# Miniprotein binders against b1l550, part 87

Target 1, 279 residues: b1l550
Amino acid sequence: MRLPEELLERARDIHSEAPSHRIKLDRVGSFGLKVPVEFKGFLLLAEADVWVSLPEGRRGVDLSRQVEAIYELSNPPKDPFSLCREAAISLLEKLNYADSSGVSIRFDAPLQDGESLKYYGVEISSIASDEIINKIRVEILGMTACPCTAELIRAYKSSEIAATHTQRSLGILEVSTKAEHPDPDKLASIIERAMSSPLRTYTKRPDEGGLVIRSLSNARLAEDVVREMIHLFLEEFGHLPEDTHILAAVRSMESVHMHDIYAERSFSLDEIRKEISSH
Key: E = the ipSAE of ESMFold2; O = the ipSAE of OpenDDE; V2 = 0.75 times the mean of E and O plus 0.25 times the DockQ between their complexes.

## First folded at step 10 (miniprotein)

Design kt1 (at its last look DockQ between E and O 0.94; V2 from the best seeds 0.00; counts 0 for: pae E 2.8 > 1.5)
Fold by OpenDDE base, look of step 10:
Structure kt1 (fold): chain B 279 residues (1-279), chain A 83 residues (1-83)
Amino acid sequence: as target 1 above (279 residues)
Amino acid sequence: SMKKVRIEFTFDEENREEVLEFLKRLARELAEKYGLLVLVYVEDGRIRIFVKGDPEAVDKFIEEVLKELEKRGVKYTVRVEEL
């Protein structure tokens, strides 16, 4: 049922009214939209958040215009990087009262694993104001083997390859930069290489055995993984602007404990370079 | 009253990075001077400036940007669109 247009002339524009409390809001928008994106040859249904700032003198945001902005740009489907950037700019342009805008797009990115597929989680964002900040968060599961338990068992049984507990560990890289979004596949690769071993969707017995042996031979603490992630990141992405901000983290779902082990480091490229050069 | 303008510049490729950095700095200075929201970005190899604020201030901003580019002797094509 569509309300008669005549009623619109009589109705107050609630959104344009002055609020009872004149307070600026940083983000107001629609969260959990579904938008199609094209990513490396795949057409994916992604989740999207769109928002703008709201000045103190305006009661509400025109949410319909926000939704229209992203869907106009989503047809035909395009890469999520361009979609985020273009939508953020479009929001800033379309909503007269906004001094900032933002878009986030989340999906599971396909990753080739031999003849099968694995995946990593990705969130791509762009924030527009007096500058554009591009953000990407990649999360991928790997396997870690505990070096402490391995050392204990080695000491006990004098085995060349000591048994140890293994667990799934979630590696996280989040990058915020004024440059273009970093390649998420490269970020995922960095995380996997920082683990004791990658996970596999499908392995035959010889491959599985080799994977486990590799993990045991490359036992790493959660702390080791984070440090390795940072090291590998600097090698691959050291060309990014110095004000680029990075979060490197690992959540290890420890198999011998009921709780997880978490380690992280937040840094700018400038800060971490100074730290490493001082040693 | 609010005026919104998109300015699109086409520069020769060899000078695009230098001009971009110049425009970013200039835009920031002018934004502060005139109380404007200004975004400088690259799209499809072209430099774009989005400017929003008081109509008179926006016009002054555009004039000053073009004047400064002329002083530098930079060859460009420009498209100005009011949004």
Scores: ipSAE 0.581, ipTM 0.854, lowest interface PAE 1.0, mean pLDDT 92
Fold by ESMFold2, look of step 10:
Structure kt1 (fold): chain B 279 residues (1-279), chain A 83 residues (1-83)
Amino acid sequence: as target 1 above (279 residues)
Amino acid sequence: SMKKVRIEFTFDEENREEVLEFLKRLARELAEKYGLLVLVYVEDGRIRIFVKGDPEAVDKFIEEVLKELEKRGVKYTVRVEEL
């Protein structure tokens, strides 16, 4: 049932009132929207969140205008980075009372793996105010081989045994910058290269053997995976603005333990350059 | 009570980055001076400035931006869209 349009003139506009408690809100919006995106030739279903700031003197936000802003831009489907940034700007333009707006878009990105595909997690955000801040988080699984156990087994009397435990490790790079979003494939590549080996969708026995041998030849502590991620990131993205913020992390699902190992470092480009140059 | 304007500039591509940094600095100065929300960004190869606030302040912002561009001798075309 659709109510008469004329009621809009007679009904109290709850959203434009002052609230009982005059408290500013940082993020008020619609979360979990489904939007189509085009990414590297794939049409994907993504999940989006949209929000704006709400000043202390305004009781509510016009939620339908928020949803309209992103859906207007998503038809026809386009790349998620353009959609994200354009929607954030559109929200700031459409909602008079907001002094900032934001959009997040999440999807599983396809990555070629020989003749098949594998996937990694991507979440991008654009936050607009007196500037635009772009954020991207990439998560991809890799293989790690423990150097400690490898050394222990080597030291064991029959040092002819080249062995250690291997496991999946989740690598994470999160970048917040005033520049355009870094290419997620490059971030995923950095994470995979920092690991002992990439994971494959499937392998045949000869290829599996090679994968394991590579892992043993590139055994790394979780701590050193994080350090390598940072090193590789700086080689590829050291040109970004100096106030760019990065988080690099690894969660290693250690195959011989009931628990995970976690290592993390966050930094700005300015901060890390000073740290490295002092050594 | 509130005016919203999108200003769109087309500049020579060779000088776009230098002009962009100039406009960002100028926009920050004027935004603080007049109590405005100002966002400078690039869209479709054009520099855009979104500004909102008090109508009189928005008008002065636009005037001062154009004045400073003319003073620098920058060649441009401009479109002003009230939102």
Scores: ipSAE 0.434, ipTM 0.817, lowest interface PAE 2.8, mean pLDDT 90
ESMFold2 (binder alone), look of step 10: mean pLDDT 85; pTM 0.846

Design kt10 (at its last look DockQ between E and O 0.92; V2 from the best seeds 0.00; counts 0 for: pae E 2.2 > 1.5)
Fold by OpenDDE base, look of step 10:
Structure kt10 (fold): chain B 279 residues (1-279), chain A 83 residues (1-83)
Amino acid sequence: as target 1 above (279 residues)
Amino acid sequence: SYKKVRIEFTFDEENREEVLEFLKRLARELAEKYGLTVLVYVEDGRIRIFVKGDPEAVDKFIEEVLKELEKRGVKYTVRVEEL
C-alpha cells in the first residue's frame, strides 16, 4: 500500500530536523544488504554495508538514498572492487550533508584446489574522506603442526618425523592503502604458504598422507606463521605506498586446548622496513 | 544554496604522481579554508576532484586550484561539471 501523496506533504521530514543533541556521527547506514558481484568469472551474492557521516545539525540519514546508490551500481553485476569504490564516491556525491562515506562488501571467494574448489573469506572496503582509502581483509584456513610437542615426542622416541598435534588455524591479512586494493588471491596464497600446510577440499589417501607429513616436517607456532606472513607480504607487496597499513594475524584453534591461540602484528610499511633494517 | 562540482584533470604521465599529491594537499587546505567537502581521486588515469558546499566558496575553490596549477607551469586539460 502506497500512502497518498497528500499525506506526505503534511508529514514533517524527521531526518532533516535538528536532533535533540547536536552530535556528529561518523557512520550511519544500512548493514547486511545483499548485492550481486562478479568475481573471477563467478557471480556471487555478497553482503554489503553502506554508510555516510551525519553532521551535528541533522537528525537522520536518508537511508533509502544510500540503498539506491549501491543498487544502481550493482546492476549489471560488476567486480566488487569497482563497486565498492564507485559506491563510496556516489554516496558522497548524493548525500549533500555527508563529509565522508564508506562501503564494505563481504563474500566467500572461490579458490581453485585441484579439480575442486576451496574458498577464503574476503571483505573489500572503500572509504571516501578527502581521498579514497581502500581496505581489504582476507581470511583463510590452514593447518598448523605444533613444534613444541614435536620436539617432546622426538626426544622420547628418537623419530625423524615426530608426531605432534595439528589444528586448523585461521590466517588474517588486512591491508589499508591509498592505492588500489591488493589482489586477494595473492594475500590468500601468502597466508597458506605461511602455514604448516594448506587445507584441501578433497584428497585421495596418498595425497592426504603427504599433506600430513608436510605439516609435521614444517611445524610452526602461531607466532611463526604471523612472522612468515609478514615476510612474504613484504616480498610481494613491498611496492605499495609507505603509509599502507597492514594487520597480520593468526587464530589457531588448538586441538589440545579448549581455547584458541592468537597472534598479531599491526604495522605500516614504513615502520616495518625501519624495524627490519635496524636488525 | 548548495553546489556540487566535479573537476577532471588530464596530465602528462611524467608528473602525474607529484601533481596528485600536490592537489590532494591543496584541495584539503582549501576545503578547510572555505568549509567545503572535497574528494580527490584517480579514475581512468585522470585526476578528479569532487567538491561541494556553498556556491561562492566552491567557485573560489576552483579558481584557486587553477591558479596554483598555473603557477607551477603544469600543462593540463580540465573539464568542470556541475552535478
Scores: ipSAE 0.683, ipTM 0.895, lowest interface PAE 0.7, mean pLDDT 92
Fold by ESMFold2, look of step 10:
Structure kt10 (fold): chain B 279 residues (1-279), chain A 83 residues (1-83)
Amino acid sequence: as target 1 above (279 residues)
Amino acid sequence: SYKKVRIEFTFDEENREEVLEFLKRLARELAEKYGLTVLVYVEDGRIRIFVKGDPEAVDKFIEEVLKELEKRGVKYTVRVEEL
């Protein structure tokens, strides 16, 4: 059923009115849209948020124009980074009253895992105001092995046991930069390489044994996982603008405790270089 | 009334990063002065400035950007497209 178009001539345009309280809003938009993307040969169904700023003198935003902006660009499916950036620019161009716009796109990224596949979480954003700020967050699980318990067991005289507790740890890298988004596969690789061992989608007994041995030979505190993530990040992405902001974190689901351990460091490239050079 | 303009600059310089940072600062200052919305970005190796707002203010913005580039001695080609 469609209502008569003639009603548009007699109805007030509620959105263009001034609100009773003249307060600017920072983000007004549509959240949880489903959009197709092509990522490294995979066709994925991603979740997207789109928004614009709303000035104090405008009561509402035309939400259909916002949704139209991203869907016009998503067919045929394209690279999520291009979609994100282009949609943010399009929103600012299309919505005359906005002084800023933003787009976020979230998906699970497939990752080669030997002869199988695994995945990691990705969220990207592009925010357009006087310039474009790009943000990416990558989350991937790995394995950590506790070096403290390993040392105690090693010191246990005449012990034939090479052992420690191992657990899943969630590694996080979040980057905010004026440059293009860093490659999420490289960020995921940095996180995995900082762990005691990667996780596998599945293993046979010989493969599982090797995985555990690797983790024991590379035992790491959660704190040192974060430090290694930062070291590897600087090695790979030290070329980014000096005001690039990074958060590196690990949430470790310590198998011998009822609770998790968390370690985190946020920094700009300028800040961390000064810190390292002082040692 | 309302005006939207895309300004596209091509520079013969090898280091566009320095010119880009200059234009970002200039556009931000002028946008604040004239009450405009601006976005400075790069597309296909060219620097673009999107500006929108009051038509007279947009025209003043464009004029002053070009004047400041001339004062700096920067050689450029420019395309102005009304949207």
Scores: ipSAE 0.528, ipTM 0.851, lowest interface PAE 2.2, mean pLDDT 90
ESMFold2 (binder alone), look of step 10: mean pLDDT 83; pTM 0.820

Design kt11 (at its last look DockQ between E and O 0.38; V2 from the best seeds 0.00; counts 0 for: pae O 2.4 > 1.5)
Fold by OpenDDE base, look of step 10:
Structure kt11 (fold): chain B 279 residues (1-279), chain A 83 residues (1-83)
Amino acid sequence: as target 1 above (279 residues)
Amino acid sequence: SMKKVRIEFTFDEENREEVLEFLKRLARELAEKYGLTVLVYTEDGRIRIFVKGDPEAVDKFIEEVLKELEKRGVKYTVRVEEL
């Protein structure tokens, strides 16, 4: 059912009215849109958030225009980096009253694992405010083995490879930069390499045994993982602008406890370089 | 009334980063001065400035940007598009 157009002439434009309270809002938009993207040869259905700022003198945002902006750019499907960037710019151009805009796109990224696929979570964002800030968040599961328990068992039973509890751990790298989005596959690789071992979608018995042995031989605390992530990140991405901001974190789903262990460090590239050089 | 303008600059590669940072700073300052919304970004090796607001203010913004670039002696090509 479509309302008669004549009714529109009589209806107030609620969005353009002055609000009862003249307060600027930072972000107003549509969250949880589904948009197609092309990523590494895959066509994926991603979740998207789009928003703009709202000035104090305007009651509401034209949400339909926001939705149109991203869907116009998503057909045909394109890479999520370009989509985020272009959509953020388009939003700022189309919404007259907005002084800032942003787009976030989330999906599971395919990652080759031998003859199978594994995945990592990725959120790609672009924010337009005076300049464009690009943000990427990568989350991937790995395996950690506890060095503390291993040491206890080694002390109790002299074995070359000490048994220890293992668990899944979620590694997180979030990067905000004025440069282009960092390669998410490289970020995922950094996280995996920082763990005791990667996870595998499919393993044959000999491979599984080797994976576990590797994990046990490379036992790491959650804290160790975070520090290793930072170290590897600096090696790979040290060329990014100094004002680039990074969050490195690990959530270890400890197998001997009811709760998780969490560790993180937030830093700029300038800050962390100074810290490391002082040692 | 609102005027929207996209300015595209093409610079020689050697000075691109320095000019970009300069334009970012300048654009911000001028936008604050004139009460404009501005976005400075790069696309395909070119620097773009999007500016919107009061038509007279936008015109002054453009004039001042170009004037400051001339003072620096930077060689550039410019395309101005009203949206």
Scores: ipSAE 0.698, ipTM 0.900, lowest interface PAE 0.7, mean pLDDT 92
Fold by ESMFold2, look of step 10:
Structure kt11 (fold): chain B 279 residues (1-279), chain A 83 residues (1-83)
Amino acid sequence: as target 1 above (279 residues)
Amino acid sequence: SMKKVRIEFTFDEENREEVLEFLKRLARELAEKYGLTVLVYTEDGRIRIFVKGDPEAVDKFIEEVLKELEKRGVKYTVRVEEL
């Protein structure tokens, strides 16, 4: 059923009224939208959030206009970074009362793994106000091997091959910058290279043996995984603006414990360079 | 009443990054002065400024941005599109 458009002239415009409490809101929007994106030859169904600021004198947001804005840009499906940035700009242009807008897009990025695929988590956002701030978060699983247990076993049991417990660890890099979003594959690669070894979708016996040997020969504390992620990030992305903000973290699902270990460092590029050069 | 304008600049010179930061500062200052909403960004190597607000204030914003660029001797071409 479609109602007559002539009713728009008679109906009260609730959203354009003043609210009973004049309090501005930072983010008002539609969250959990499903949008198609094209990423590296794959057509993916991503999850998107869209929002605008709402001034203290306006009662509500025209939510259908927000949703319309991103869906208009998602046909035909395009690269999620372009969609994110373009939608944020479009929201600010379309919603007269907004002084800022934002878009987040989340998807699983495919990654080649032999004859199969694996994936890593990506969340990007673009926030438009007087300029555009771009943010990207990448999460990927790797394997860590405990160096503390390895050292204890080495000291007690004479062996040419180290032994220790291994576990999955989730590595996280989050970057907020005025520059374009960093390439998520490069961020994922940095995280994997910081781990004791990568994870595989499946392995045959020789590959599994090699994976375990790599992890044992590269045993790392969660803290040192984070430090290595930072080192590798600076090598690859040290050219970004100095006020670029980074969070590097690892959540390790320690196989010998009922709980996880977490390590994290946040910093700006100028901050971390000063810290490193002082040692 | 509301006027919305997109201003697009093409610069002939290599110091586009310096001009971009200048325009960001200028746009921010003028937006505060006139109560406008602005967004400065790049598109295909061009600098774009989106501005919205009171029609007279928007017109004044455009005039002052162009005057400051002329004052500094920056060579450019410009296209102004009302949205």
Scores: ipSAE 0.599, ipTM 0.879, lowest interface PAE 1.8, mean pLDDT 90
ESMFold2 (binder alone), look of step 10: mean pLDDT 85; pTM 0.842
ESMFold2, look of step 11: ipSAE 0.593; ipTM 0.878
ESMFold2 (binder alone), look of step 11: mean pLDDT 85; pTM 0.841
OpenDDE base, look of step 11: ipSAE 0.116; ipTM 0.598

Design kt12 (at its last look DockQ between E and O 0.82; V2 from the best seeds 0.00; counts 0 for: pae O 4.2 > 1.5)
Fold by OpenDDE base, look of step 10:
Structure kt12 (fold): chain B 279 residues (1-279), chain A 83 residues (1-83)
Amino acid sequence: as target 1 above (279 residues)
Amino acid sequence: SMKKVRIEFTFDEENREEVLEFLKRLARELAEKYGLTVLVYVEDGRIWIFVKGDPEAVDKFIEEVLKELEKRGVKYTVRVEEL
């Protein structure tokens, strides 16, 4: 049922009223929208969050306009990078009282794994104010083998390749930059290469054996993985602006403990370069 | 009263990066000067400026941007759209 338009003329615009408490809000919006995106030849249904700032003198945000902004840009489906950026700008254009906006798009990105597919989690964001900041978060699972246990077993059995416990580890790279979003496949590759071994969707017995042997031969602490991620990131993405901010992290779902091991480093490119050069 | 304007600049490829950096700096300075919200971005090989604020201030902003580009002798096409 659609209300008669004449009733709207009589109704107060609640959103435009002064609030009882004059306080600015940083983010007000719609979270958990579903939007189609085209990503590397795949049409995917992604989750999207859209928001704007709210000035102290306005009670509420025009939420319908926010939703319209992203859906207008989502048809036809486009790449999520452009969608984020364009939608963030559109939000500022449509909502004149906002001084900042943001869009975040989340989906599982397909990744070729031989003849099969694996995936990584990706969140692509753009925040617009006086500048545009592009953010990308990539999460991919890998495998780690513990070097400490390996050393203990080596000492005990004197074996060349010591058995050790292995576990799934989640690697995380989050990049915030004034440049364009970095390639998420490259980020995922960095994470995988930093692990003891990648995970595979499908393995035959010989392949599985080789994968395990590789992991055992490349045993790494969570700390080692993070450091390797940073190193590989610098090699691949050293061309990004110096004020680019990075979070590198690993959550190791330890198989011998009931809890996870977590390690992280947050840094700017300028900061980490200075740190490395000082050694 | 608030005015919103989108400005589209098309530059020759050889100078686009330099011009972009210049426009970013200039836009920031002018935004501060006039109390405007300004966003400079690149889309489809074109430079876009979104500017929002007091109508008179927005007009001054546009005038100053164009004047500074002329001083540099940069060839460009410009489209101004009021939103």
Scores: ipSAE 0.026, ipTM 0.300, lowest interface PAE 4.2, mean pLDDT 87
Fold by ESMFold2, look of step 10:
Structure kt12 (fold): chain B 279 residues (1-279), chain A 83 residues (1-83)
Amino acid sequence: as target 1 above (279 residues)
Amino acid sequence: SMKKVRIEFTFDEENREEVLEFLKRLARELAEKYGLTVLVYVEDGRIWIFVKGDPEAVDKFIEEVLKELEKRGVKYTVRVEEL
């Protein structure tokens, strides 16, 4: 049931009015949109947020234009990085009053795991103002083995028992840069390689034993994992602009505790190089 | 009143990255000076500038960008599209 268009001449345009309180807003948008994307041969249903800035003199944003902007670009489905960037540009062009725009897209990325699949979390964004700033966050689970307990058990039995507690740990890399988004598979690989061992969807008995032995042979504190993530990141992505900002973190769900352990470091490429060079 | 323009530049690929950084700085400076909204980006190997604001300020922005490119001795082609 559609209302008569003639009402547009009689009704107030609420959005174009001045607000009662003239305060600019940084992000006004539509959040939780369902958007199809094509990622490495997979058709995925992603979740997107879109927004623009709103100046102090405008009461409301044209929300339908925001939704239109991203859905026009989503058909046919395309890779999420292109969609993210193109939608951010389109928003800034379509919304006259905005001086900045942004888009975020979230999805679970499939990853080959033997004859099966596993996944990791990806969230990307593009912010357009005088230039485009790209951000990507990758989260993937791995296995850690405690070196402190391993050493105590070794000392107790003089190598008769090779044991320690192991647990799932969530590794996080978040990158904000003026360059293109880093490849999420490479970020996930960095996180997994920093862990004591990757997790598997399933294993056969001999392979499971090997996985556990690897984790025990590669025991690491949460702090060690974060440091290794940074080292591996610099090796792979040290070429990014100097003002690129990184967050590296681990949340370890310690199997012998009721609580998690957390370690984190934020830095710019310029900052970390100076720190390393001073040693 | 509002004027919206896309400016498309084609440059010699040898110097494109240097020119991009120059245009980013110039566009930011002029946008602040004239109260404009600007975005500089790369698409299909070309440099684009989107600018919007007061029509006379937009026209001045375009003129100054082209003048600065000529002073720098950069060879380019340009297409201006009003939205």
Scores: ipSAE 0.535, ipTM 0.861, lowest interface PAE 2.1, mean pLDDT 90
ESMFold2 (binder alone), look of step 10: mean pLDDT 84; pTM 0.839

Design kt13 (at its last look DockQ between E and O 0.73; V2 from the best seeds 0.00; counts 0 for: pae O 3.8 > 1.5)
Fold by ESMFold2, look of step 10:
Structure kt13 (fold): chain B 279 residues (1-279), chain A 83 residues (1-83)
Amino acid sequence: as target 1 above (279 residues)
Amino acid sequence: SWKKVRIEFTFDEENREEVLEFLKRLARELAEKYGLTVLVYVEDGRILIFVKGDPEAVDKFIEEVLKELEKRGVKYTVRVEEL
């Protein structure tokens, strides 16, 4: 059923009224939209949030225009970075009263893993105001091997190959920059290289043995993994604007404990360079 | 009452980053001065400025941006599109 269009002349325009309490809102939007994206040859179903700022003098947002902005750009499907950026610009153009807009897009990214695939988490966003600020968060699981237990077992009895506990650890890199989004595969690679070993979708016995030996020969504390992620990040992305902000973190699901451990460092490129150059 | 304009600049590649930073600073300052919303971004190697607000303020913004850019002596072409 469609209601008569003439009602628009008689009904109040609730959204354009002043609110009872004149308070600016930073983010008013449509969250959890399902959008198709094309990522490195894969057609994926992603989840998107879209929003704009709302001034203190306006009661509501034109929500249908927000949905229009991203869905118009999603057919045919395109890469999520272009969709994110273009939708943020479109929101600011379509919603006159907004002084900022934002879009976030979340998906599971496929990675080649031998004859199979594995996946890691990606969330990107673009915030448009006087310029565009881009953010990307990547999360991927790896394996860590505890160096403390390895050393204790070595001291108990001599061994050329140490034993220790191993566990899954979740590595996290989050980057906020005025430059284009860093390639998520490169961020995932940094995280995996910082771990004791990557995880595999499946292995055969000789490959499994090799994986375990590699992890034991590359034993690392969660703190070491975070430091290594930062080192590798600076090698690959040290050219980004100096006010680029990074969070590097690890959550380790310790196999011998009832609880996880967590290590984290946030920094700007300017800050970390000063820190490293200090003695 | 709203006016929305997109200004597209094409520059010789030589000084694009320096000009971009100049335009960002200028646009930010003028937008604050005139109470406008502005966005400066790059698309397909072109620098774009989106500006919206009071029609007279938008016109003044455009005039001052072009005036200050010409003072720098860089070669460019410009297209102004009202949205």
Scores: ipSAE 0.585, ipTM 0.876, lowest interface PAE 1.9, mean pLDDT 90
Fold by OpenDDE base, look of step 10:
Structure kt13 (fold): chain B 279 residues (1-279), chain A 83 residues (1-83)
Amino acid sequence: as target 1 above (279 residues)
Amino acid sequence: SWKKVRIEFTFDEENREEVLEFLKRLARELAEKYGLTVLVYVEDGRILIFVKGDPEAVDKFIEEVLKELEKRGVKYTVRVEEL
C-alpha cells in the first residue's frame, strides 16, 4: 500500500529536524546491502555498506537516497573498485549535509587453482571527504608448519625432514591509500607466498605429498609469515604513496592449541622504509 | 544556502598526471581560502572536481581554477554542472 502523496505534505520531515542532542555522527548508513559486481569476468553478488556523516543539526540521514545512490551505479554491474569510488562521491553529491561518505563492498574473490577454483575474501572500500581514500582488505587461507616442533623432532629422530604440526593460517593484508586500489590478486599472492604452503582445492596424491613436503621444508612461525608478507609487499607495491597505510597480519589456527596465534604489524610505507634502512 | 557543482575536465595533453596533481593542490588551496569542500578525482579519463559550499565562494573557485589553467596554457574542455 502506498500512502497518498498528500499526506506527505502534512507530515513533518523527521530527518531534517534538529535532534534533541546536537552531536555530529561519523557514520550513518545502510549495512548489508546486496549488490551485483563484475570482478575479473565473474558476476558476483557482493555485500555492501554505505554511509555518510551526519551534522549535529540534523536528526537523521536520508537512507533511501543512500540506497538509491549505490543501486543506480550498480546497474549494469561494474567493477567493485569503480563502484566504491563512484558511489562514495555520489553520496556526497546527493546528501548535501554530509562532509564525508564511505562505501564498502565484500565478496569472495575467485582465484584460479590449477583446473579448479579457490577463493580469498576481499573488502573494497572508498572513503570520500576532502580527499578520497581507497582501502582494500584481502584475507586468504594458507598452511603453516611449526619450526619449533620440527626442531624438537629433528633433534630426537635425526631425520632430514622432521615431522611437525601443521595448521591453517589466515593471512591478512589491508591497504589504505590515496592511490587506486591495489590489485587484490597480487595481495593474495603475497600472502600465499609468505605461508609455508598454499592451500589447494583439489590435489591428487602426488601433489598432496609434494605440498606437505614443501610446507615441512618451509616451516614458519606466524611472526615469520607477517615479516615475509611485509617484505614481499614492499617489493611489489613500493611505488605507492609514502603515506599509504598497511596492516599485515596472520591468524594461525594452531593445531596443538585450543587457541589461535595472532601476529600483526601496522605501518606506513614511509615508516617501514625508515625502519629497514636503519639496520 | 549551499551550492554543489561538478566540474569535468577533459585534457588533450600527454601530461595528465601533472595536471591532476596541480589541480589537486590548487583545489586544496582554494578550498581553504574559500571554506569549500572540494574533491578532485579521475574518472574515465576525465578529471572531475566536486565543489560544495557558499554559492559566491563556489563561483570564485571555478573562476580561479579556470584562470590558473589558462595561465599554464593547458588545453582542455570543461563542463560545469550544478547539482
Scores: ipSAE 0.030, ipTM 0.346, lowest interface PAE 3.8, mean pLDDT 88
ESMFold2 (binder alone), look of step 10: mean pLDDT 84; pTM 0.825

